# VH-VL binders against Large ribosomal subunit protein uL10m (mRpL10), part 5

Target 1, 224 residues: Large ribosomal subunit protein uL10m (mRpL10), of Drosophila melanogaster (Fruit fly) (q9vpl3)
Amino acid sequence: RGKINIQRPKAPHYERARVVAVTQPKYPELPKAKSCFKTRAERTQQQQENPYNEIIAREVRNWLDHSRLVAFFHLSSITADDIFRVRVQLHKQNLHLKSYGSKIIEQAVKNTRYEAIVPLFHSNHCIVFSPDPEKTAALLRIVRRVPQMVLLGGIVEETMLSRNQLVAYAQMPGLHAVQAQLVQTLSQAPGHLIQQLQAHQNSFVQVLDVHAKNQMNEETPKST
Short names: E, the ipSAE of ESMFold2; O, the ipSAE of OpenDDE; V2, 0.75 times the mean of E and O plus 0.25 times the DockQ between their complexes.

## First folded at step 1 (VH-VL)

Design o3 (framework fv_ontamalimab; at its last look DockQ between E and O 0.02; V2 from the best seeds 0.00; counts 0 for: pae E 20.3 > 2, placed apart)
Fold by OpenDDE, look of step 2:
Structure o3 (fold): chain C 224 residues (1-224), chain A 120 residues (1-120), chain B 112 residues (1-112)
Amino acid sequence: as target 1 above (224 residues)
Amino acid sequence: QVQLVQSGAEVKKPGASVKVSCKASGYTFTSYGINWVRQAPGQGLEWMGWISAYNGNTNYAQKVQGRVTMTADTSTSTAYMDLRSLRSDDTAVYYCAREGYSSGWYEDYWGQGTTVTVSS
Amino acid sequence: DIVMTQTPLSLSVTPGQPASISCKSSQSLLHSDGKTYLYWYLQKPGQPPQLLIYEVSNRFSGVPDRFSGSGSGTDFTLKISRVEAEDVGIYYCMQSIQLPLTFGQGTKVEIK
């Protein structure tokens, strides 16, 4: 009975060896753990090519295109709970609080009429959107109670406004008077030019009227 | 303990005004809002409006818009609801309620209610 | 305005038995922040309303464990696992996602 040399097993018959070779489980090479250390450059490149960013950018564009009131805020040391409270308050007034990354904003507004807003997004920020420009006063009333939200500027009826202009817009008691004056002036102009100017004036009057109505509106969302 | 104590029952004629008071205690008055809710006899609850005791901001229900004024006196920790041009359908128990401080808004503490009767 | 619809409007329950009240909203009460702004109140006879549940399923302080809330979107339920005599009153659901705040019609719970 030949001592089975356990240390040097006889090479299996060629056919058996072939079968064993073919049946050896090819363990997929463990994906080389791509070093979690993606270089800053790789992280930046991956962020640019992320299809998800494009989706979000489209969302931002959609908000901008459908909003008649857009306000930009800087956030300073605000808690999640405070943000949530403000968000709910704003929502009750059909004001939508959103936060996006600066890169996403840049991508969203690139080659659009909104490109001028990019410099406003250097730090922690949020945007409030509304389809109703009459809610400007309500918005300012709500955020007045939130010192962590600093108004930077906004867009009202497709016009970019500075912080001061936006505040003034919300406080202007005489917008109706100004609009009336403008309408009177435009109505005095003879001919086809009057009609074209009237269209813009009417739009302006509408904006002023909305502003006036907003000033008269004492309604504010719940603060607590 | 948080308490809201309201003024006593009122009987008014149509066209008159009523002012209901709500004295708050047991908490920092200016840190919370006050809701007003009314309940007609045998009916459900109807929200009338809200006032911030912090900044005086208000929001009124459309049904009472133009007839209601809510105020808050921080010196006395008292909220007031003034309802003008009273009608028979304004007959109800009027409640003040504290607006709770949470992620959402809710009425966490209620006054005992004030009965307002409008009769000719 | 968001319409809140409760069913049933009245419920007679034997002490120790469970009770269930449904509340439906005309619009979703789910906010973009992920929270759902539905509340339950109980008004006992001769008393003001009192808060039971906030944001669908959270019991307010002092509320017994026998009360539970559930639901999502537009459909909500308040359950009482074992009804007690002290649970008699009118139950209201309320939404706060949009102004004005609106209440359901109320569900009167009585003991058999």
Scores: ipSAE 0.000, ipTM 0.479, lowest interface PAE 11.4, mean pLDDT 83
Fold by ESMFold2, look of step 2:
Structure o3 (fold): chain C 224 residues (1-224), chain A 120 residues (1-120), chain B 112 residues (1-112)
Amino acid sequence: as target 1 above (224 residues)
Amino acid sequence: QVQLVQSGAEVKKPGASVKVSCKASGYTFTSYGINWVRQAPGQGLEWMGWISAYNGNTNYAQKVQGRVTMTADTSTSTAYMDLRSLRSDDTAVYYCAREGYSSGWYEDYWGQGTTVTVSS
Amino acid sequence: DIVMTQTPLSLSVTPGQPASISCKSSQSLLHSDGKTYLYWYLQKPGQPPQLLIYEVSNRFSGVPDRFSGSGSGTDFTLKISRVEAEDVGIYYCMQSIQLPLTFGQGTKVEIK
């Protein structure tokens, strides 16, 4: 039985996004005006006198304690609709997108092995938590389509990894003994790792910020 | 915490130039732009221009175009505004302000201001 | 250039009473990205301006809950639910949808 190969029309990106929004599980969300980068910016300056900071810092500690995968991203300017689509895709894979102010992160990681992550949160950022380290590959596939999220590094099984180390880890699914030994080997030079993360973050932030402002300038009509 | 510290007050004659410095601390200097805003005595705020601390790109207000040069020294985390051919209507307090990190232009943290007086 | 017009230009308020400041732009501040680029600043006596509200209604870090912003398009309002002594100064609205960045004339708020 030979059938002619009829290719069904594939939904354009915009139609596929609309269908996904209708058919996927609806999760409670904050209003669009309260995006993760706005939450991060709004809370940075209020940490000392707000008792809410203690509650949020405990939340961060709880996420860190129960997440075997934590990934740190720089977040460029992004629309509420785009970040919503990313959050839905991540949530489907048990990947939880969060953002916290730098002083809350400082409080949360004080007296822990993770104190070195604090400098990553002085710029616009977001964090992805998951109990499932095997979801690292899925995370990278989803974020690869999101140029506004730039991977800085992460924590896998309580070990800090650079961007390149995390990518290498993701490429070894199903060889957990090898992955565990790789993570242990990479952790033996933590100071050098932090300097590399800070340099990488600064370079990407400036390039992306200039590109975003140049695009806005090109779209802005002349005022005369 | 984010801090911008500017150079001290200046008194100048018409036709001279002034260079105001703005030293940043408490954040990654190259990740944010710097706006310059001035305020004549008893008057409102007037935007003068912007500079990227990352690559040195600038945008200047039309009123000062050709008389102003803005620069950034990443090794000292210091921005500079050089205003030439001073006139009496350049008498003002000059502020540097960090550009907020979003898709729009705005000022989130400000320096203390530098008073520039132009009189003969 | 986008003209920003504030009313009133001066306001004397009894402590603990509300205050309201209007800002109107000569053209819409709504960008195609869905954001509205309207900002409020407070300049206290002898101090530089400080950011109060960003993007119409979001309080900047450290800004008390008694400050709120609202509006859309070309018409915006800053409200202070209970004016306190530390709130005296000159309030400015500002647009950043296009260059040059432009400010309103300022509204001086005083305690009486």
Scores: ipSAE 0.000, ipTM 0.395, lowest interface PAE 20.3, mean pLDDT 74
Fold by ESMFold2-Fast, scan of step 1:
Structure o3 (fold): chain C 224 residues (1-224), chain A 120 residues (1-120), chain B 112 residues (1-112)
Amino acid sequence: as target 1 above (224 residues)
Amino acid sequence: QVQLVQSGAEVKKPGASVKVSCKASGYTFTSYGINWVRQAPGQGLEWMGWISAYNGNTNYAQKVQGRVTMTADTSTSTAYMDLRSLRSDDTAVYYCAREGYSSGWYEDYWGQGTTVTVSS
Amino acid sequence: DIVMTQTPLSLSVTPGQPASISCKSSQSLLHSDGKTYLYWYLQKPGQPPQLLIYEVSNRFSGVPDRFSGSGSGTDFTLKISRVEAEDVGIYYCMQSIQLPLTFGQGTKVEIK
């Protein structure tokens, strides 16, 4: 039997550890069916995240970051032919009409400076992007003939503007120095802007309700 | 709309078992883990464990390890917590809560709570 | 386990006065992703906990701007600039950087 002969010189720790290890009883090992995890990163690895939403949200963020003009609209029922004609007219002016689900927009703008726009997208909506803020006047002229699209507000040169502020900006589109001064004068803190944008949405709903009631009251049965 | 709906109140005798359910809706069930948290009367919040709805892997609080089993049924989008060998100090409101993060963003969703009373 | 310690444990505030709650962790809550996994919850009487602040200083959706969070590493503070009657309840800090999730003992905020 030659297990181990300890010499007078001290054995290295490694040799002693090996002797102890081979004399330890062996127990059945539990299968590695469950990972030992504790940290946030490890827990994320245990989940199947949906990559589709992130890809589309990233597209929305790219449009927001690369557009100097962004306009938000409430969109009422409109036919495929009508929206196609509007899209063509907008495209001729380098205005790009896009529609995204509310959840995708929320994902795109959450934890960004644009988060304040989320309440605008809880009902039917669309958004128009352009690299050219001088096209604001052209946008409003085209949309004026599309009653299904109601302007709620927008972003010009990274500054959030209410509906009335965007209309004012459109009055002076060709004068860059005046435009820069106007944008600075019209800019507001996000809290005030959101209150104004929500008020315009509520006003629009109230106007529709009054209009519907007035049309009902004006209807008269026709004689045969 | 994200919602977590829990099963109704339970009254059990010491030594019995209780199984609380948490039905998820409005999101992809397998994309988020579920935490279980309890609160004894007049006491603070106590974490019970976590389960991945994707692969069923779990991590349990030391105090209940060996007495608790958490499971997830992907066909019904329902998470379960089964607590065995009940003691009087297991009397609490039990909550399920979805892990908050998705793609780096935080959202917070909790079930309404299930009261479990252990009395003789 | 990460130990979360809150002070004070109870606080009586006159309406309109500010309130401040401290939370200390036994180790850093800063993750390598640059985020600090510290959260503040309010539990109103008879209700489940509701999130007020996530990642130290971010107000959760619908939370009034009178609530603010601050801090770094192991020392965190929740401030209410003007306490209102609806703010009555028990406030908890929580960490989620590692399991088990741990909560502070809770701070009971009352109107006098």
Scores: ipSAE 0.162, ipTM 0.643, lowest interface PAE 4.1, mean pLDDT 78
ESMFold2 (binder alone), look of step 2: mean pLDDT 92; pTM 0.940

Design o4 (framework fv_ontamalimab)
Fold by ESMFold2-Fast, scan of step 1:
Structure o4 (fold): chain C 224 residues (1-224), chain A 117 residues (1-117), chain B 112 residues (1-112)
Amino acid sequence: as target 1 above (224 residues)
Amino acid sequence: QVQLVQSGAEVKKPGASVKVSCKASGYTFTSYGINWVRQAPGQGLEWMGWISAYNGNTNYAQKVQGRVTMTADTSTSTAYMDLRSLRSDDTAVYYCARDYGDYFDYWGQGTTVTVSS
Amino acid sequence: DIVMTQTPLSLSVTPGQPASISCKSSQSLLHSDGKTYLYWYLQKPGQPPQLLIYEVSNRFSGVPDRFSGSGSGTDFTLKISRVEAEDVGIYYCMQSIQLPLTFGQGTKVEIK
C-alpha cells in the first residue's frame, strides 16, 4: 500500500492562509522518581554495606566466642608507630588488639548476652582478645605503659566484669578452680555492669572537665 | 519514537582524550538517565557509568574512575562521556543507553574509538 | 562486583528448533522490594544491543512471544521456543541490583 506524507505541508497561498498548522505529536514523560540516581545508589550501598558489615560482625562474634578473655579500652589519640608497638607486644602474649566500628559491634552482639556493652563504644575504643584468661595480668602490665589506653572492663569465661573486678581477677594466682570461683563471685547482671562501666567513664570525663576548668582558675601572671 | 544518536568514530594516540556525544530525542531528556557501555573488539559488554539528566548525579565504574567524566546538557538534550589518558585497551565501541530506572531500554548506534600509536 | 556467567558460550540451532541459554549470578538478584533485577539483551550482527526481557520474565515492547525468561535467585534461563533466522546474534544477561552493572560473557546463537 502506498502512503502520502501528511506531515509535509505544501507552502500556502494568501487564499489558503486560513489553514491550521499541523499539530506536533507529544511524547510521554517518565516520572522523575523512577530516574532518580539516589534510588540506584541506595540499592548499591545497602547491598554492599550489609554483606560487608555482616562478614565483619561474624568475625567479631567469632572472636567473642573463641576468646576466654576480652578487655575493653577507651583509646585516646596515639601514633601509628606506638599502637603498632603495643600490638606486637600484645601478640607475643597471645593477646590480639582489634578496633571495630560501633555499628559493627552493635550488629555482632545484638540479641546476645553481650548486647549491654554497646554503649561503651560510642567514643574511641579498642578491644583485646585472647583464648587464654591467665594472660589478664600480662595484658594489664603492658597497657599500664600505654596511657592512651584506659581499661573499661571485660569478659572472662563468658562473664562480664567491671574494671575493678577484672583487676582483682588478674591478681589471682594461676589456679583454675580459684580463678573460676572468683569470676562467679564477682559476676554482675548486664545492667549493673554497664552502669559501673559508665560510672567509670563519667568519673574520667568529670576529672578532665575539672582539670580544664582549674587551668582557667590558675594564678594570673603579674602585670606591669 | 525514542532515538539516541552518537558522534562519529575517533582515532586517538595513547595518552590522548576522547569526548563522545549522545543526542537524545523523542522523550523528555531530564526524566531519564544515560548509561555508557563499551565493547572491545570480539569481547562482551562492560558498564562504564551512569548520569542523571535530572540532577547531573554520576556514578562511574571503578576501572575507569579518575579517567572518565560524564556530563549532560539539558538545553541540547545531549549527554557526553570524556575519557582521558587513553590506552590501547580502551579501543572499543562505546554505546550510550537510556536508563528506565532499572534497565536500558533504548541504545545509541555506537561510537568506535580506536587507540593506536 | 556481581559476576554473571552464561552457558553455553555458543549454540548452533536448526531453524524451528528450541534454544535455551543459562545465566548464573555470583549472588542473589532478588531485592527486599520483591523484584529480581535480571535482564536479557540481544545484539544482532553490526547493531547495538536491544532489550528482550526485563525483570526476569517480562517481554519488552515488540519482542516476539517465542522468547521467554524464567528463573529466581541466582539461576536464570532464556528460552526461544522456535529459533528463526532473525534471532541470530549474541545474547547477554545483565544485573542491575547493585553498581557496577555487570553483564554475562554473551552466548552466540547461530543457525545450523
Scores: ipSAE 0.014, ipTM 0.418, lowest interface PAE 6.6, mean pLDDT 77

Design o5 (framework fv_ontamalimab)
Fold by ESMFold2-Fast, scan of step 1:
Structure o5 (fold): chain C 224 residues (1-224), chain A 120 residues (1-120), chain B 112 residues (1-112)
Amino acid sequence: as target 1 above (224 residues)
Amino acid sequence: QVQLVQSGAEVKKPGASVKVSCKASGYTFTSYGINWVRQAPGQGLEWMGWISAYNGNTNYAQKVQGRVTMTADTSTSTAYMDLRSLRSDDTAVYYCARDFEDYYYGMDVWGQGTTVTVSS
Amino acid sequence: DIVMTQTPLSLSVTPGQPASISCKSSQSLLHSDGKTYLYWYLQKPGQPPQLLIYEVSNRFSGVPDRFSGSGSGTDFTLKISRVEAEDVGIYYCMQSIQLPLTFGQGTKVEIK
């Protein structure tokens, strides 16, 4: 009652880790059909005008507004068991893995400062939210073991960062010093994420190579 | 065996520059950052800065800011520290050291050290 | 900058006796991630420093169990339960919660 409509959305239950894009009726009731004989075009139009989409779009806006860390990932095919394990591991670090349809993301960020992220969601995707930017290092360490999730970029303290900038942020000690440097780079345009995405296919192979080599290096015995 | 091997001792005059190399072996070079730490004769340890071997991003200690440049060559798995406008108080053993973990700036593997003497 | 203060500055120990080194920071080293960014290093004569303890109390691989770290916030202790000849050197604490990374002045441990 203090705050009417800016409450943080509740985290999804673990058994919802395998959530198919947006048709759950556990939110406010959808309007009943006007007729039983809807054409395909009419059903498509009704789906586009679905009031449920606006409710979920508001949830996405609330996550964006209340999270000091937002990371965007390309998501390749992954089993329900694997994504469930990832969600559990992330949740222990106060990191919330969410997947929303691209239309809902577009609706949520349209006419906002985050509109530049829309192209990131025209393919398979997921987003990780956290109120705690110090968890960026934990996030990247967890995701390093999940080759199906490829970091595209993110938002830290309302500053849009490329993949490389986010990785650099995660690798520094004394996160206060990194945050001070980010204040100096606040001039970075949101469009830089789109440019990085267009060049990402080349960098993706390098990231996979580094990840594979890191795993091999960690698993091989070492002596000094 | 994980190892960092540094270049040999250097003797420089005041105002000159020195470039110390640190060659990594036994691990994936781009997976770890490299720290530079110096130790003046009979003195304690002083952190100089850090470089990411992955993307080349750097952070320098304020005391040497503007005089130091750190670089990393992924093709040779070698990090470099270039210190300009040398002064007598830059006389020290310079160490490179690998990051311990992503969350920590602890150093687990250290180079053998490079003695830099600045004398007129 | 965070100032790290070690006591004592030098320590002479009979072989097999315990040793204790204190390290105090000018600010808390506890981060909001729940971790305390304090490390202990040993520099043996003519060698580079070597990592002994990370995150206050965790022994680095290969470090004997006679070494233990403890503490919280701004007050930390490194203990050696039974000092051996190979433990001679200068011990440094270090913080990494804030740049620049800073070290204590060092504690010289000798066998006498």
Scores: ipSAE 0.000, ipTM 0.415, lowest interface PAE 16.1, mean pLDDT 75

Design o6 (from o1 with heavy chain D99V L100D Y101I D102L F103T W104G S105Y G106Y Y107P; framework fv_ontamalimab)
Fold by ESMFold2-Fast, scan of step 1:
Structure o6 (fold): chain C 224 residues (1-224), chain A 121 residues (1-121), chain B 112 residues (1-112)
Amino acid sequence: as target 1 above (224 residues)
Amino acid sequence: QVQLVQSGAEVKKPGASVKVSCKASGYTFTSYGINWVRQAPGQGLEWMGWISAYNGNTNYAQKVQGRVTMTADTSTSTAYMDLRSLRSDDTAVYYCARVDILTGYYPFDYWGQGTTVTVSS
Amino acid sequence: DIVMTQTPLSLSVTPGQPASISCKSSQSLLHSDGKTYLYWYLQKPGQPPQLLIYEVSNRFSGVPDRFSGSGSGTDFTLKISRVEAEDVGIYYCMQSIQLPLTFGQGTKVEIK
């Protein structure tokens, strides 16, 4: 009979519902005023103090609550075309690259277990979210080819991890139970993670200072 | 290009220890891990364990657990396998082989030339 | 431990003729990430092993197109469409889905 192909997708009630939906029995009444819509928009702006930030903060919190993998990156100068290519590659692995302002991140994580991460986002940054923690290995493989993105740390299964702990989590593909235990073994208090991430930032500043001193030395030729 | 160069052949008495080295070149050592695999004369391949050059994490095969130690020296790009309390059945060619530590992808894409360890009384 | 079983253990092939090697695992090598953690290596006489095929069917860099891998779950096959003199050696399958990493016992391929 072909029951699956014939009966279920083309039942009579489906065709009837489709016809009714198309007919739209009431004629739309055109509103008197384009000006009424402008007044409403103005009233909304007057009554809300930056509603856009509130909406985006809720989006960030939703991503944090529903992602089992969150990775934090420092982002150096990168072209729009280059970041787009990275986003496409990440998206194929169900990895979602997002960038948010520091005020929005602070608003999203205030009074949550993640509030301690706020200081990391006062410089140029981005975040990668995924519902699948097994994609940590794929994430690190992709980002290895993007020198402008420097891994700072992240959250796996609601546990805050340093960069080295994320690499350890990723380095044994196919070992789900072992990876879960590794996360528990390597987990650290939020304060300790922040200290580790700040140490990396301090090391980067020191490297820049040395580089600047070397450049100054090169600007003063001493050969006669 | 990419090379893994191992130390020379060793002849040991039962109960002694041996330390085999594996010097890496042609790539960023700390981006890869090193596996150790042995092959007894006329036999197949047996995995011994691995070490991450990135963070020093190790995993050892059960048969040698408690008498093997794997280390990595990032300043010399050299991995080491120290096997203690040697027995005659430890006689084998010992190979090092690299793995991408970020993913475990392309396991054993490059191998060392092998180090023959002979244990005899 | 996952046990890897290869058949045949030895194979003599006339040059230019095809060869086929089977590898069976005691457990599925398909991970929930969608990947199958099965690999093939060739050990030529007096040399260390070299990677031929990764993740069941993908040829490693520099591997001739006469080599192909196939299979799923617990049953895998390595095929050589036309065996050349340089293909002589011992072939091993390996799984990396769980520790310890385990190899098949090896298949020796020789020319008649």
Scores: ipSAE 0.005, ipTM 0.455, lowest interface PAE 13.7, mean pLDDT 75

Design o7 (framework fv_ontamalimab)
Fold by ESMFold2-Fast, scan of step 1:
Structure o7 (fold): chain C 224 residues (1-224), chain A 119 residues (1-119), chain B 112 residues (1-112)
Amino acid sequence: as target 1 above (224 residues)
Amino acid sequence: QVQLVQSGAEVKKPGASVKVSCKASGYTFTSYGINWVRQAPGQGLEWMGWISAYNGNTNYAQKVQGRVTMTADTSTSTAYMDLRSLRSDDTAVYYCARDSYWFGEFDYWGQGTTVTVSS
Amino acid sequence: DIVMTQTPLSLSVTPGQPASISCKSSQSLLHSDGKTYLYWYLQKPGQPPQLLIYEVSNRFSGVPDRFSGSGSGTDFTLKISRVEAEDVGIYYCMQSIQLPWTFGQGTKVEIK
């Protein structure tokens, strides 16, 4: 299920792409996105869009498409010096911290499989991207020391994971095959369980066991 | 194993409407967009529009805006293109194509549906 | 709209000889993200188009290494190092830097 995306050559290093972008001639005004819907929402959409937002939105789509690890954070008030230190520490682990306006995020992900993330960006936020999902543990170690950054969830190997699922993923061995298996199993877990998923790490071992005993989409009442 | 299978040929009179289907298999339907591209006899390729199978949002080429509606049925993994007020210059082979990576990159195509508009 | 112009319109090639197709865009296809949104498709007789090259120079899965794409900005080239009988068809370039997506008029490749 995502095999063809994994085989696609990754985008050029984004730091290099940024330098190239800065030196490029300014582009003429881009056509505004058109919707078939002739509602109040369509009029609002047309008024909100500008050429630069589409260009930046394409950059965001490029990051999402070529990153095998994407983590979403709520960002509380933080000094420029502190966020810079965090960004440098993350960069050493091939983790790229980016901030984009909520309108740009919405524009980037609308009409895509990632549209479900839009509600996460109604408050102050930031995103960490990496081509290497094995860096999830390193990411969480670094962020653990930054109380202003609160993990909301993420995308690993094209699978959307909750905060607890992403924490469980980080605790697996550093082998891609084992981690991919966990992601696959978690994505097929029943939506409603008698056993409640908690912040505790051992809950995911139990979820895997429960799913193995039950058929897909089947709830087992009062199972402890 | 990714496959897009389109409905059969249609012959229509001017002013009629046509609805072409595109059934997807071999991948998660809701993770990709579907583009529609047409080709008039002996002519090149013309982009018609795009639909997201994820949320049903659409973007149509200006030339057909107001005459076309694209829909997607996630329960059957099938995309549809409904073109109304047909003219003789709508005679073409209509293709559906999967949009990989949201960039207009058409990685897999349907076999095509011939639509002939004649009096 | 961005206009895509291909030359030549047709080519007759002896088997095993090279072929070269040019594609020119009315505007730069280089985006601020560093990518160039130029694609090559092949339509064999009686078949739908198939993706050959994405983002100027990257071969799609299953495409033989005798196909290569190059270029930058507004000038692009598709080269076939040794044309085989199975390579007969119409070749199209396409841009996706801005809506609407537009194709070149096509280049017909035939065997002599």
Scores: ipSAE 0.000, ipTM 0.424, lowest interface PAE 16.3, mean pLDDT 75

